# Ledger of designs, part 56: miniprotein binders against q9h3h3

Target 1, 235 residues: q9h3h3
Amino acid sequence: EDGFTAEHLAAEAMAADMDPWLVFDARTTPATELDAWLAKYPPSQVTRYGDPGSPNSEPVGWIAVYGQGYSPNSGDVQGLQAAWEALQTSGRPITPGTLRQLAITHHVLSGKWLMHLAPGFKLDHAWAGIARAVVEGQLQVAKVSPRAKEGGRQVICVYTDDFTDRLGVLEADSAIRAAGIKCLLTYKPDVYTYLGIYRANRWHLCPTLYESRFQLGGSARGSRVLDRANNVELT
Key: E = the ipSAE of ESMFold2; O = the ipSAE of OpenDDE; V2 = 0.75 times the mean of E and O plus 0.25 times the DockQ between their complexes.

## First folded at step 5 (miniprotein)

Design Q7
Fold by ESMFold2-Fast, scan of step 5:
Structure Q7 (fold): chain B 235 residues (1-235), chain A 105 residues (1-105)
Amino acid sequence: as target 1 above (235 residues)
Amino acid sequence: TEDEVRKQFEELIKRFEEAMKRVEELLKKAEEAAKNGDTETAEKYLEEAKYLALKARLIIRWLKELAEETGNEEFKRMAEEAKRIIEEAEKRLKEVEEKVKEARS
């Protein structure tokens, strides 16, 4: 992970977003078809660039499930871009607070809970649980990466509408836990993704805002959620 | 090595060019959907195009930094050309965004 530069990470992310997606869209497809779709496209078997022996012969960037109420809103991405360039040119420090203010000003508010799992049964089972929660209305939208040629962990992304709404972020965490997910979760605002802030970034910013750890017999939500920037436990 | 740096630069340019083709494809689909009164579909294509254009703009930033760091004149010219391409695409995107807003109104 530490071996990749920001340029390589940006190129890989762009390629995945640009390549075709496999989508179960609950707005147009009956929920009764979900189990068959999940069986046809388990993320541990769907290959990133296609293989005649896998479920896909053509490249797949992401496998996604859209909920019945899903309506994409990226905000004013162009205004965000202009403000980002101005900030970098100004010589002013680039901080989490500055990025938060840019995101609020331009209504680029969405974010996501991330979980990283090795290819295999546990990944496919976790994805199936998340996908069912989306189709049943407990979550809004989610996607999972296909299997990379060189292997490595795959990522499940579960989106929320507003990263500044702590209650909404925590409600999504609860729904993920209710779906049976017990692994480590981290929360990243999409503004960081849009601006290329990954683990290896030039500004040495922590790329995530929240961290959720499953705790048996702990909080009422079955997890302990930490605000990474302030080191404050929210649950 | 210099060859490895060149290959990395060329890979980023290749991805940038592919993104720009995809942006134009999405913008044409957004325009057609808006013309046919399907404003929900038009908005989805438009938002996808905006997101991809922003990612392409970030690629240009790294291309420019790499060109300045290496002092390579060829890299500087390629980065400058990519910047011109994204600026044209962003102008086109604003035009399509206005058409989509007008159709929603």
Scores: ipSAE 0.090, ipTM 0.479, lowest interface PAE 6.0, mean pLDDT 82

Design Q8
Fold by ESMFold2-Fast, scan of step 5:
Structure Q8 (fold): chain B 235 residues (1-235), chain A 105 residues (1-105)
Amino acid sequence: as target 1 above (235 residues)
Amino acid sequence: TEDEVRKQFEELIKLFEEAMKRVEELLKKAEEAAKNGDTETAEKYLEEAKYLALKARLIIYILKELAEETGNEEFKRMAEEAKRIIEEAEKRLKEVEEKVKEARS
């Protein structure tokens, strides 16, 4: 569902990033601790701003799991942002191709698969599956939003290190499906996020590159992946 | 409406100001840790400060878009002032980064 302006989304994202995160870091925490951590902090019960009746009394921006081999490479985001300002002042048309080239030039290559689920058992079960896949090394890193005060869907983000590596993006999709996830997934490169480009933007750019739908009874991969920009089915 | 846009603009300015205060706090902690020889802790605070500065830069982009859409000169001036603030913070961040590197060496 559609919902908010770019301004609202940016404000919400900034506030979440500035608040504390609950992190299971497999680089420093034994894998045997994961099940207890998941039971303590189910995302459907962790509240965004804290509540005596929830697992947290203080605000939580994100709940995250870092894999044992996770080594973040955000690239040269400062250089990307400077080049973006120069591009805007140049008067050149701004297209998906020019953003892709800026991302490659500055090594800002990470991206993420997104899924939106209502608070409840399905969300908690999906997150547990993703978290186990991360700790077992099938995925690199993931995070999930806490429960908002007014309700609404929560988001699980599963990151890959290079959005230009189609095989890697598809392998992450396959790992998500293997974890039991059957809902719609969409893939967004972080370059769009670092430049403040959301659904409605002045350049009419679609920040979503891929869409994945569960294939009932079908493929070896468990899903069909669509290239949104070219309307081409990849699997 | 312009009233709705003003509320959004003011909310973003408030978040930007909070981020700038947090960046400065993190940079002071990074400098203190570096002076005490705790370069690991200094690098951690420095990385958090860089992350928040990058996020604050996104707020600037959105503020500029809102100012252009409304044609409001006050909004445009406020967005330009926020840009000056973040550029100064980025220079400060680079200075602290250099100090942390010197302490590590």
Scores: ipSAE 0.154, ipTM 0.554, lowest interface PAE 5.6, mean pLDDT 84

Design Q9
Fold by ESMFold2-Fast, scan of step 5:
Structure Q9 (fold): chain B 235 residues (1-235), chain A 105 residues (1-105)
Amino acid sequence: as target 1 above (235 residues)
Amino acid sequence: TEDEVRKQFEELIKYFEEAMKRVEELLKKAEEAAKNGDTETAEKYLEEAKYLALKARLIIYILKELAEETGNEEFKRMAEEAKRIIEEAEKRLKEVEEKVKEARS
């Protein structure tokens, strides 16, 4: 994160999306093959640009698991980008509310829970738990970044279909916690990603809509979720 | 610094150029599949080309932002040239989309 601008983060994300992905697709592959696939491609050992000493000799942008019911729907991203340009020239305030409305109008509703972990056993264990939850149907789709040459933190992204569906977002958080994940989670709508809004953007928008912190509790769901946009505790 | 911004600008231009190359390759594959009556494969390549074109358009917004932020005339000219290229690619994309649609009927 240190030293990264919004432009650098966007460029890095573009490169990763365009490079080949390693995918376990539960729509066409039996669930019984997952454990062998996870053992073959632990994210702490899969290298971003390939290495003869790693599981991959060629570049890998992402390692992903698709659930049995996964059906991608990015919405009208082209219409969203045109409307975004019009909004910028209109002089109207650019706020979380105006972006939310653009996203709804153009059906660009997906979003993701993000967790950042150092390379190692803890990352691989967390990814295995998430991957199993996806294949078992508790989550829809997830991906994890490969290891960069510098050995910085890697990110696990767990997607939901609709960032405006608070119940669905909370359900995904609950499933992540049930998989044994205890680190900080932040939720970012994909509309921010498609518009190039990362941290330190010129509109001073917080791209994080929700934040989840692990917490032991009697009847609690295992976490406390904050709605960052409205500054309201949800759990 | 301005040197760091130049590096980021040049990196984004490289990603943009690679995306434009890939879009053209996918559009040619879509046309060939449509010509051969394989409309399902043609639609698959077309949708992949659309996605890459949308991501390339995002790069242009970032390039324009960097050009405005620095006031660098060279960056402004490069961003404008990239905008011209994506607009031509989007026109090409629409032409291939119509050919795929025609092959379905």
Scores: ipSAE 0.013, ipTM 0.379, lowest interface PAE 8.6, mean pLDDT 82

Design R1
Fold by ESMFold2-Fast, scan of step 5:
Structure R1 (fold): chain B 235 residues (1-235), chain A 85 residues (1-85)
Amino acid sequence: as target 1 above (235 residues)
Amino acid sequence: DREELIRRFRELVLEAFELLRRALEALKRGDLETAERLIREALEKLEEAARIAEELGDPKLLLIVRWLVKLAELLLEEVERLKRE
């Protein structure tokens, strides 16, 4: 039954990826235009399927900001899919280690820090901070979900190039914290998303590789980052 | 038209998902005949969705279909197991 929920979540996520995105692309758009764009498209007001009362009349899957150095690389997703099918047929155990090896072999290395916030001022403020960090070069790429008809929390995703590069993952966390974000952050590699490994999955795998919790240490701000798979503190 | 194909794909996948959800509920009630009918109807919709995904050349869409087909197959295996009891 857990597997049923995973397939449903995968289908909904893919629908969002297929619908149009609202993008601020710093590779082609001057940084001076960011504030106006953020004011025009606050995520708490942009609706998933469009509404005459919202900034959008048509469906929007994601609201995204691309940094100046952003270069999309999804790796060999077709090879990953073939290897995944072979793994399931082989009877070999499906573990975090085997998924990590599949991801490395097929160069599907990207991952993301996730934060979930209720629609409103705090979400819009957090997104503005993240977007500015992307345009200023402290982060590479970020996106935020539009407001769902059912309500509920929205998610901000901040991407890194390589989930096996702990320094890069930690640098992104530091930049998120420097932007004023204090909520819980969880990190998920995109290979888990491509293979449908969500919270309720049939393989009973934890989809979260890292967690970040805000900590005020002395007069310096920072966070405690935990490697969930190995149960090791990284900071 | 790419947009039309994507819309049709999404419609088929969501319909198949709902059929499988209802099939699971029927299975929990011991209504094996209804469960099997709903699963087979879902598989027909997923077969059409797979053709659209192949035409679009998007491996991620094909992966969605694979996940739902695997779920449908597992539910059919469970129906067959319960029939033998």
Scores: ipSAE 0.012, ipTM 0.320, lowest interface PAE 8.3, mean pLDDT 82

Design R10
Fold by ESMFold2-Fast, scan of step 5:
Structure R10 (fold): chain B 235 residues (1-235), chain A 85 residues (1-85)
Amino acid sequence: as target 1 above (235 residues)
Amino acid sequence: DREELIRRFEELVREALELLRRAFEALKRGDLETAERLIREALEKLEEAARIAEELGDPELLRRVEKLVLIARWLLKLVELLKRE
């Protein structure tokens, strides 16, 4: 584990995107089949590279659920990559604002709420709640990482289509809370993932835009959301 | 024809993915020379795959190549970083 860098993490994330995914696609599969699919592929048991004792014998990069209205739009990632290299060469300061403008220019707008949970019942239960919210139309799309050989926490990603749409980001948070999720959530735009902005990055950027903490009670939203980049409480 | 171009594209992507997996394993064991060679071989196959995707006019196929190119570039940066130590 020592020797991992932001570049290592980016490479591993991209490898997972390229490996096969286990997908429940509500656009083509009846919602009545979801519970059986969740029982067959609990994320705590699905292994990253496959083994005979797990539900999968072959590598699995992600376990995903697509909603009825899900329409993927990755934007111009190639143009984003070229502009990023030019920005680094220019010597101009790299800030959240300059990255936001690159993302808007190249239409790389998607982002995600992240939750990290240890393998086990709580992870599987949280994923089932999120998956049902996606199939029922409260969320658009979500995915969860498979179990790594060495163990460690797994991540559930709940996507929104435009990270610059603050209201849409907050609506997704509300839907996650309504699904029974109470753990810490952080929000990351996909542009940061494509450009390798992780914890301890060389540009000293906060790797997430928002943070959501569950309120035990007394709030219609069920959570407090903080804009980490601007130090502003949104709820 | 279109079917043969799609088949060639899938073969090139499969070969590039295998080379990148082997490169990552070489990096984990500290074999930087092997990793660099495998990454460069993968990039050659991805360049050919990109040309086929452009010929087919399919933005999804081009997007798949772009993701693998990003992986390859990050692995090359990692080779450079590890050589510095």
Scores: ipSAE 0.012, ipTM 0.319, lowest interface PAE 8.5, mean pLDDT 81

Design R11
Fold by ESMFold2-Fast, scan of step 5:
Structure R11 (fold): chain B 235 residues (1-235), chain A 85 residues (1-85)
Amino acid sequence: as target 1 above (235 residues)
Amino acid sequence: DREELIRRFEELVREARELLLRAYEALRRGDLETAERLIREALEKLEEAARIAEELGDPELLRRVEKLVLIARWLLKLVELLKRE
């Protein structure tokens, strides 16, 4: 059950990457156009496979905002996959530490804060806040899933350049909280996505590295952050 | 000349993407033979695109090819798993 479920989730994610994206690119588009773009493409109304009654008639995989300073760096994903196959056949333990080492060796360092929200006003408001923070330079890049036919929760992904840079990961959390976000956040390094580590993985690894909970008055940051992979409370 | 290579690259990437979308739909219908054939056709086009990206010396074009190759590999793994079941 485990293996098929994880691979099905990976296939759905890959299908979204293949479909067209709706992108606000602050590197080429004036910031003054953001509010109109957000009003035209609220994520609660943009449908995954298109609908005559929605803003899109054709499939949309992701809705994204690129910051002015955004420069993508995927690292050596091919080398990472080869090393992963070698690790699996070596009999060495597969742990967060060994995955971190593989990611560093192959420069696959990006990661993301994830938040899951039901379609509606709260999702659209949260996305608008995140998009504004990206365009204003407090965050580098973000994307949000379109509405699925079954009406399940949608996900907002806020990316950071280096998951091993704890201060950078925590600063992104602070910027998300400053944008008015109060829901649960989890942080996942992209190396886990490339290697197919989801909730149901055969190595029984925690699929996320950090967890952030909103806590008003109990933290200077507005949140409590836990490193779940290493069992360390950061705030 | 460089402009011709860029146009050919974009055409190969577009064709590969369409093949992978069709392969995913074939997979969803349980047509594993068609899915596998379409994925392999996509990989051939991506191999050509990778050669062009290398000739142009543009790492951004190569990264675009790498993303689609990753998708193709995941789909092939799903085909293998479903054939086993």
Scores: ipSAE 0.013, ipTM 0.306, lowest interface PAE 8.1, mean pLDDT 81

Design R12
Fold by ESMFold2-Fast, scan of step 5:
Structure R12 (fold): chain B 235 residues (1-235), chain A 85 residues (1-85)
Amino acid sequence: as target 1 above (235 residues)
Amino acid sequence: DREELIRRFEELVREAMELLRRALEALYRGDLETAERLIREALEKLEEAARIAEELGDPELLRRVEKLVLIARWLLKLVELLKRE
């Protein structure tokens, strides 16, 4: 039953990917235009399905900022999905290690830091900080969800190229903190998303690899990062 | 003609997105046969769009096609899961 619910959540996420995105692409757009774009499309006011009273009358799936050096590489996701079906049929245990190996074999290595914020000024301010860090080259790419019809929290996703590169994951955390972000951050590899593995999955896997909490004054990085899988503090 | 190729690419992507949206609606209704047919039609259009993106040498256009192929394959997986239940 949990698997059925997860598949429905995956279908909703796919609908967002199919709808138009609002994109600031720093590869083709001058950085001087960013502030006007952010003022036009604050995520707390952009509606998921469009509304006459909002900045958009048509559906918007995601609001995204691409850095100057952004070069997307999703790996062999089709091969990953085929291998996942074979793994489920094989009877071999489904563990974090086996998923990691599938991801490496098929070069599906990207991951993301996630932050969940209520619609409002703090969300818009956090997004503006992240967007500026992307355009200035401290982060590679980020996106934020529009406001859903039923309300609830919105999510900011900050991507890294390789979830197995711990130093790269930690450097992204440092850049997020340097941008003024103080809320809880969690890190999830995209392989879990592509395979439909969410919090309440039938394999009881934790899709969150790292957790970052803001630390005032102590850490050189401005945060404490926990390896969730091994319950070990890294910073 | 680069402009004609871009126009053809956008047309194929638009048509594929419409097919996938209709497939998702069919899935919500429990019409698995219609959903599967629409997903396969979308994949055919995306295969042609991928060829155009490669000819244009634009990694962003290729990324857009790859994203839609992932969505289509996920919907096929959902169809398979629902058929087994």
Scores: ipSAE 0.007, ipTM 0.337, lowest interface PAE 9.5, mean pLDDT 82

Design R2 (at its last look DockQ between E and O 0.82; V2 from the best seeds 0.00; counts 0 for: pae E 6.4 > 1.5)
Fold by ESMFold2-Fast, scan of step 5:
Structure R2 (fold): chain B 235 residues (1-235), chain A 85 residues (1-85)
Amino acid sequence: as target 1 above (235 residues)
Amino acid sequence: DREELIRRFLELVREAYELLKRALEALKRGDLETAERLIREALEKLEEAARIAEELGDPKLLLIVRWLVKLAELLLEEVERLKRE
């Protein structure tokens, strides 16, 4: 990767939001249909821009599962964008605290646990576990990226309503672990995504708030969680 | 028609993005003339995409255009730097 990767990734992620999504919506679809849907659309086979040889011939931005109680609330994104522009021109330091304050002020509170996996059986198995946890009510909503034309890892995003609610974030981590997920997880607030904060951002901010590592054995939560912003271990 | 505008926007953004990727590869090879041409072509498509995003009134679409324009501007600055050497 080169120095333009963060902006490139931000542009690609938002383009994916605008392309059609393949959605299993538990609010309107019986849970008994989930296994057939997962078999029809394994994320390792669904291509980003379509391919006659894949499950999709047309572009797919995301593959998503909505829980029965899912109620989207993106907050005041327009107000957030205006405030962000003002913050940048003000000369005030841009820190995790100031971004948290902007997010709270504009009610842009959602966030997500991220896991990156190579295309293949492990990705499809992990996604199936997450999807079942969503449909069963242990998680609210999740999505997984389709396969890119160049290959590379795909991402599973598991959302929570409020990144400032530490208990809620940790409960989602526990549910992910209970679903059998053992890979590294990182937590990113959606405000960072809207503002284009990725790995190589110009403000030198850590692009994620939490990191979760699987803990074999004695942990009641199944993982160790680190608060990246404050450099404090939570578990 | 909102659906037609969204489709046209997506086509322009994808084309611009592909042009910028090709421009970066040309820049890595030292082909400054090709890089500059591709960047300027991408910027023309992004101008059209911006007009559509404004008409649709969707801040996410405008944000996508802004990030790609910033990428194009950074690549163009690098082309200008290398030209002076």
Scores: ipSAE 0.006, ipTM 0.290, lowest interface PAE 9.6, mean pLDDT 82
Fold by OpenDDE base, look of step 6:
Structure R2 (fold): chain B 235 residues (1-235), chain A 85 residues (1-85)
Amino acid sequence: as target 1 above (235 residues)
Amino acid sequence: DREELIRRFLELVREAYELLKRALEALKRGDLETAERLIREALEKLEEAARIAEELGDPKLLLIVRWLVKLAELLLEEVERLKRE
């Protein structure tokens, strides 16, 4: 059962990436239009399949905001997958180190901070804060999942260019905290998404490299970031 | 045309995905016959989607098909395992 759960989650993520996105692109759209766009497409009201009465009439995979400095670079995803298939066939042990080396070799280095929030005002407010931080150049790109029919938590993803750059990962955490986000954050490399490394995967790999917890009154960054692979605090 | 191929691809992938979800639910209920039927229907759609993805030459589309095929194969292996017990 656990193995099928990982592949199922991978398929759902891929399907969402294929449906149309609602995008605010700060490279082509004036920043002054952001508030109107946020009001038009609040994530708690945008529905995955364009339900009657929703702001969207058609299916939406993601709602996204692109910053001025955003340049999409996915690396060699095809080469990564071929290498991954060959690795599985070889019967060699698969470790977090193996995945890191595959990512570096194929230049698939993007990663994301993840936060899960219930639909409603808190989600929409969190998204507005993140979207503003992206448009202001504190963050490069972010996306949020639309509301599902069954309900449940929505996810906000805030991207960084390189999951191996600890400083860049920590800077993004700081920017998220500065935007007023206080919930638990987890950091996941995109290579883990491309290779289907989700919770309960058959290799027993932790899909999360970092965890950020908000801290009241303590550190200059307002959070504690844990390296989960090494069980070491980075802040 | 390219737009029509993309549209058809997306339809097939979406339908295949829904079939596989239903197959997984059937499997969880112990309805192996229904699960197998749904998986086979999904695989037929994914074969057509694969041909379209190859024609389009889009790496992302090929990746999606490969993942869904892998899911279908794993589900089918599980059905076969449970039929032998």
Scores: ipSAE 0.017, ipTM 0.388, lowest interface PAE 5.2, mean pLDDT 86
Fold by ESMFold2, look of step 6:
Structure R2 (fold): chain B 235 residues (1-235), chain A 85 residues (1-85)
Amino acid sequence: as target 1 above (235 residues)
Amino acid sequence: DREELIRRFLELVREAYELLKRALEALKRGDLETAERLIREALEKLEEAARIAEELGDPKLLLIVRWLVKLAELLLEEVERLKRE
């Protein structure tokens, strides 16, 4: 029955990816227009399906900001998904190493830092800080979910281009913290997202590769990053 | 046309997804007849979506349909299992 949950969540994620996105693209839009755009489309008010009274009348899958250095390359996602289906029918073991190898083989190397926030001022303020960091070139790409009908927490995703590049992932964590973000961050390689593998999956895989915790005050102030795959603290 | 075919594809996939979500809810409350009906309706829409994706020649669209069909088939297998008990 946990298996049904994972497949259902994969379908939900695919539906959101296919709906229109609201995008601020720094490659084609002057940075001076960012603040007006952020005010027009606060993520706490943009609705998933275009609820009455929201700034959007049509469905929105994601709200995104593309930096000037953004070069979209998701890799061989089709080949990855086909190989994954073949593995599931082959009877071969499915492990975190298997997922890493699939990602490398098919060049699906991107990943993202995730933060979950309730709708409201804190979410909108955090998103604005991330969006500015992207436009300023400290981060390359970020997106935030719109408000769902159920009124639950929303997610900000901050992408990196290679989850195997540990230093690049840590640099993104630092840029997120420099934008004033203090909440828990978790890092998920995109391979898990493209395969619809979430926390409660039938293979008992853990899609969270890194955790980042920000501590205030005292001598241990700053970002602490744990590598969950190798069980080591990186900072 | 190409844009119209893509729009029709996305409409079918969204309709199928909503049917599967409703089917899962029916399955959770034990309404196996409703769950089966919704799943089969979703599969019909996905079949049409697959034909459109093949006409477009777009492997990404075919893979999207494949994932939704897999979800629908797993749900249908669970409904059939519960009916035999």
Scores: ipSAE 0.016, ipTM 0.334, lowest interface PAE 6.4, mean pLDDT 83
ESMFold2 (binder alone), look of step 6: mean pLDDT 88; pTM 0.863

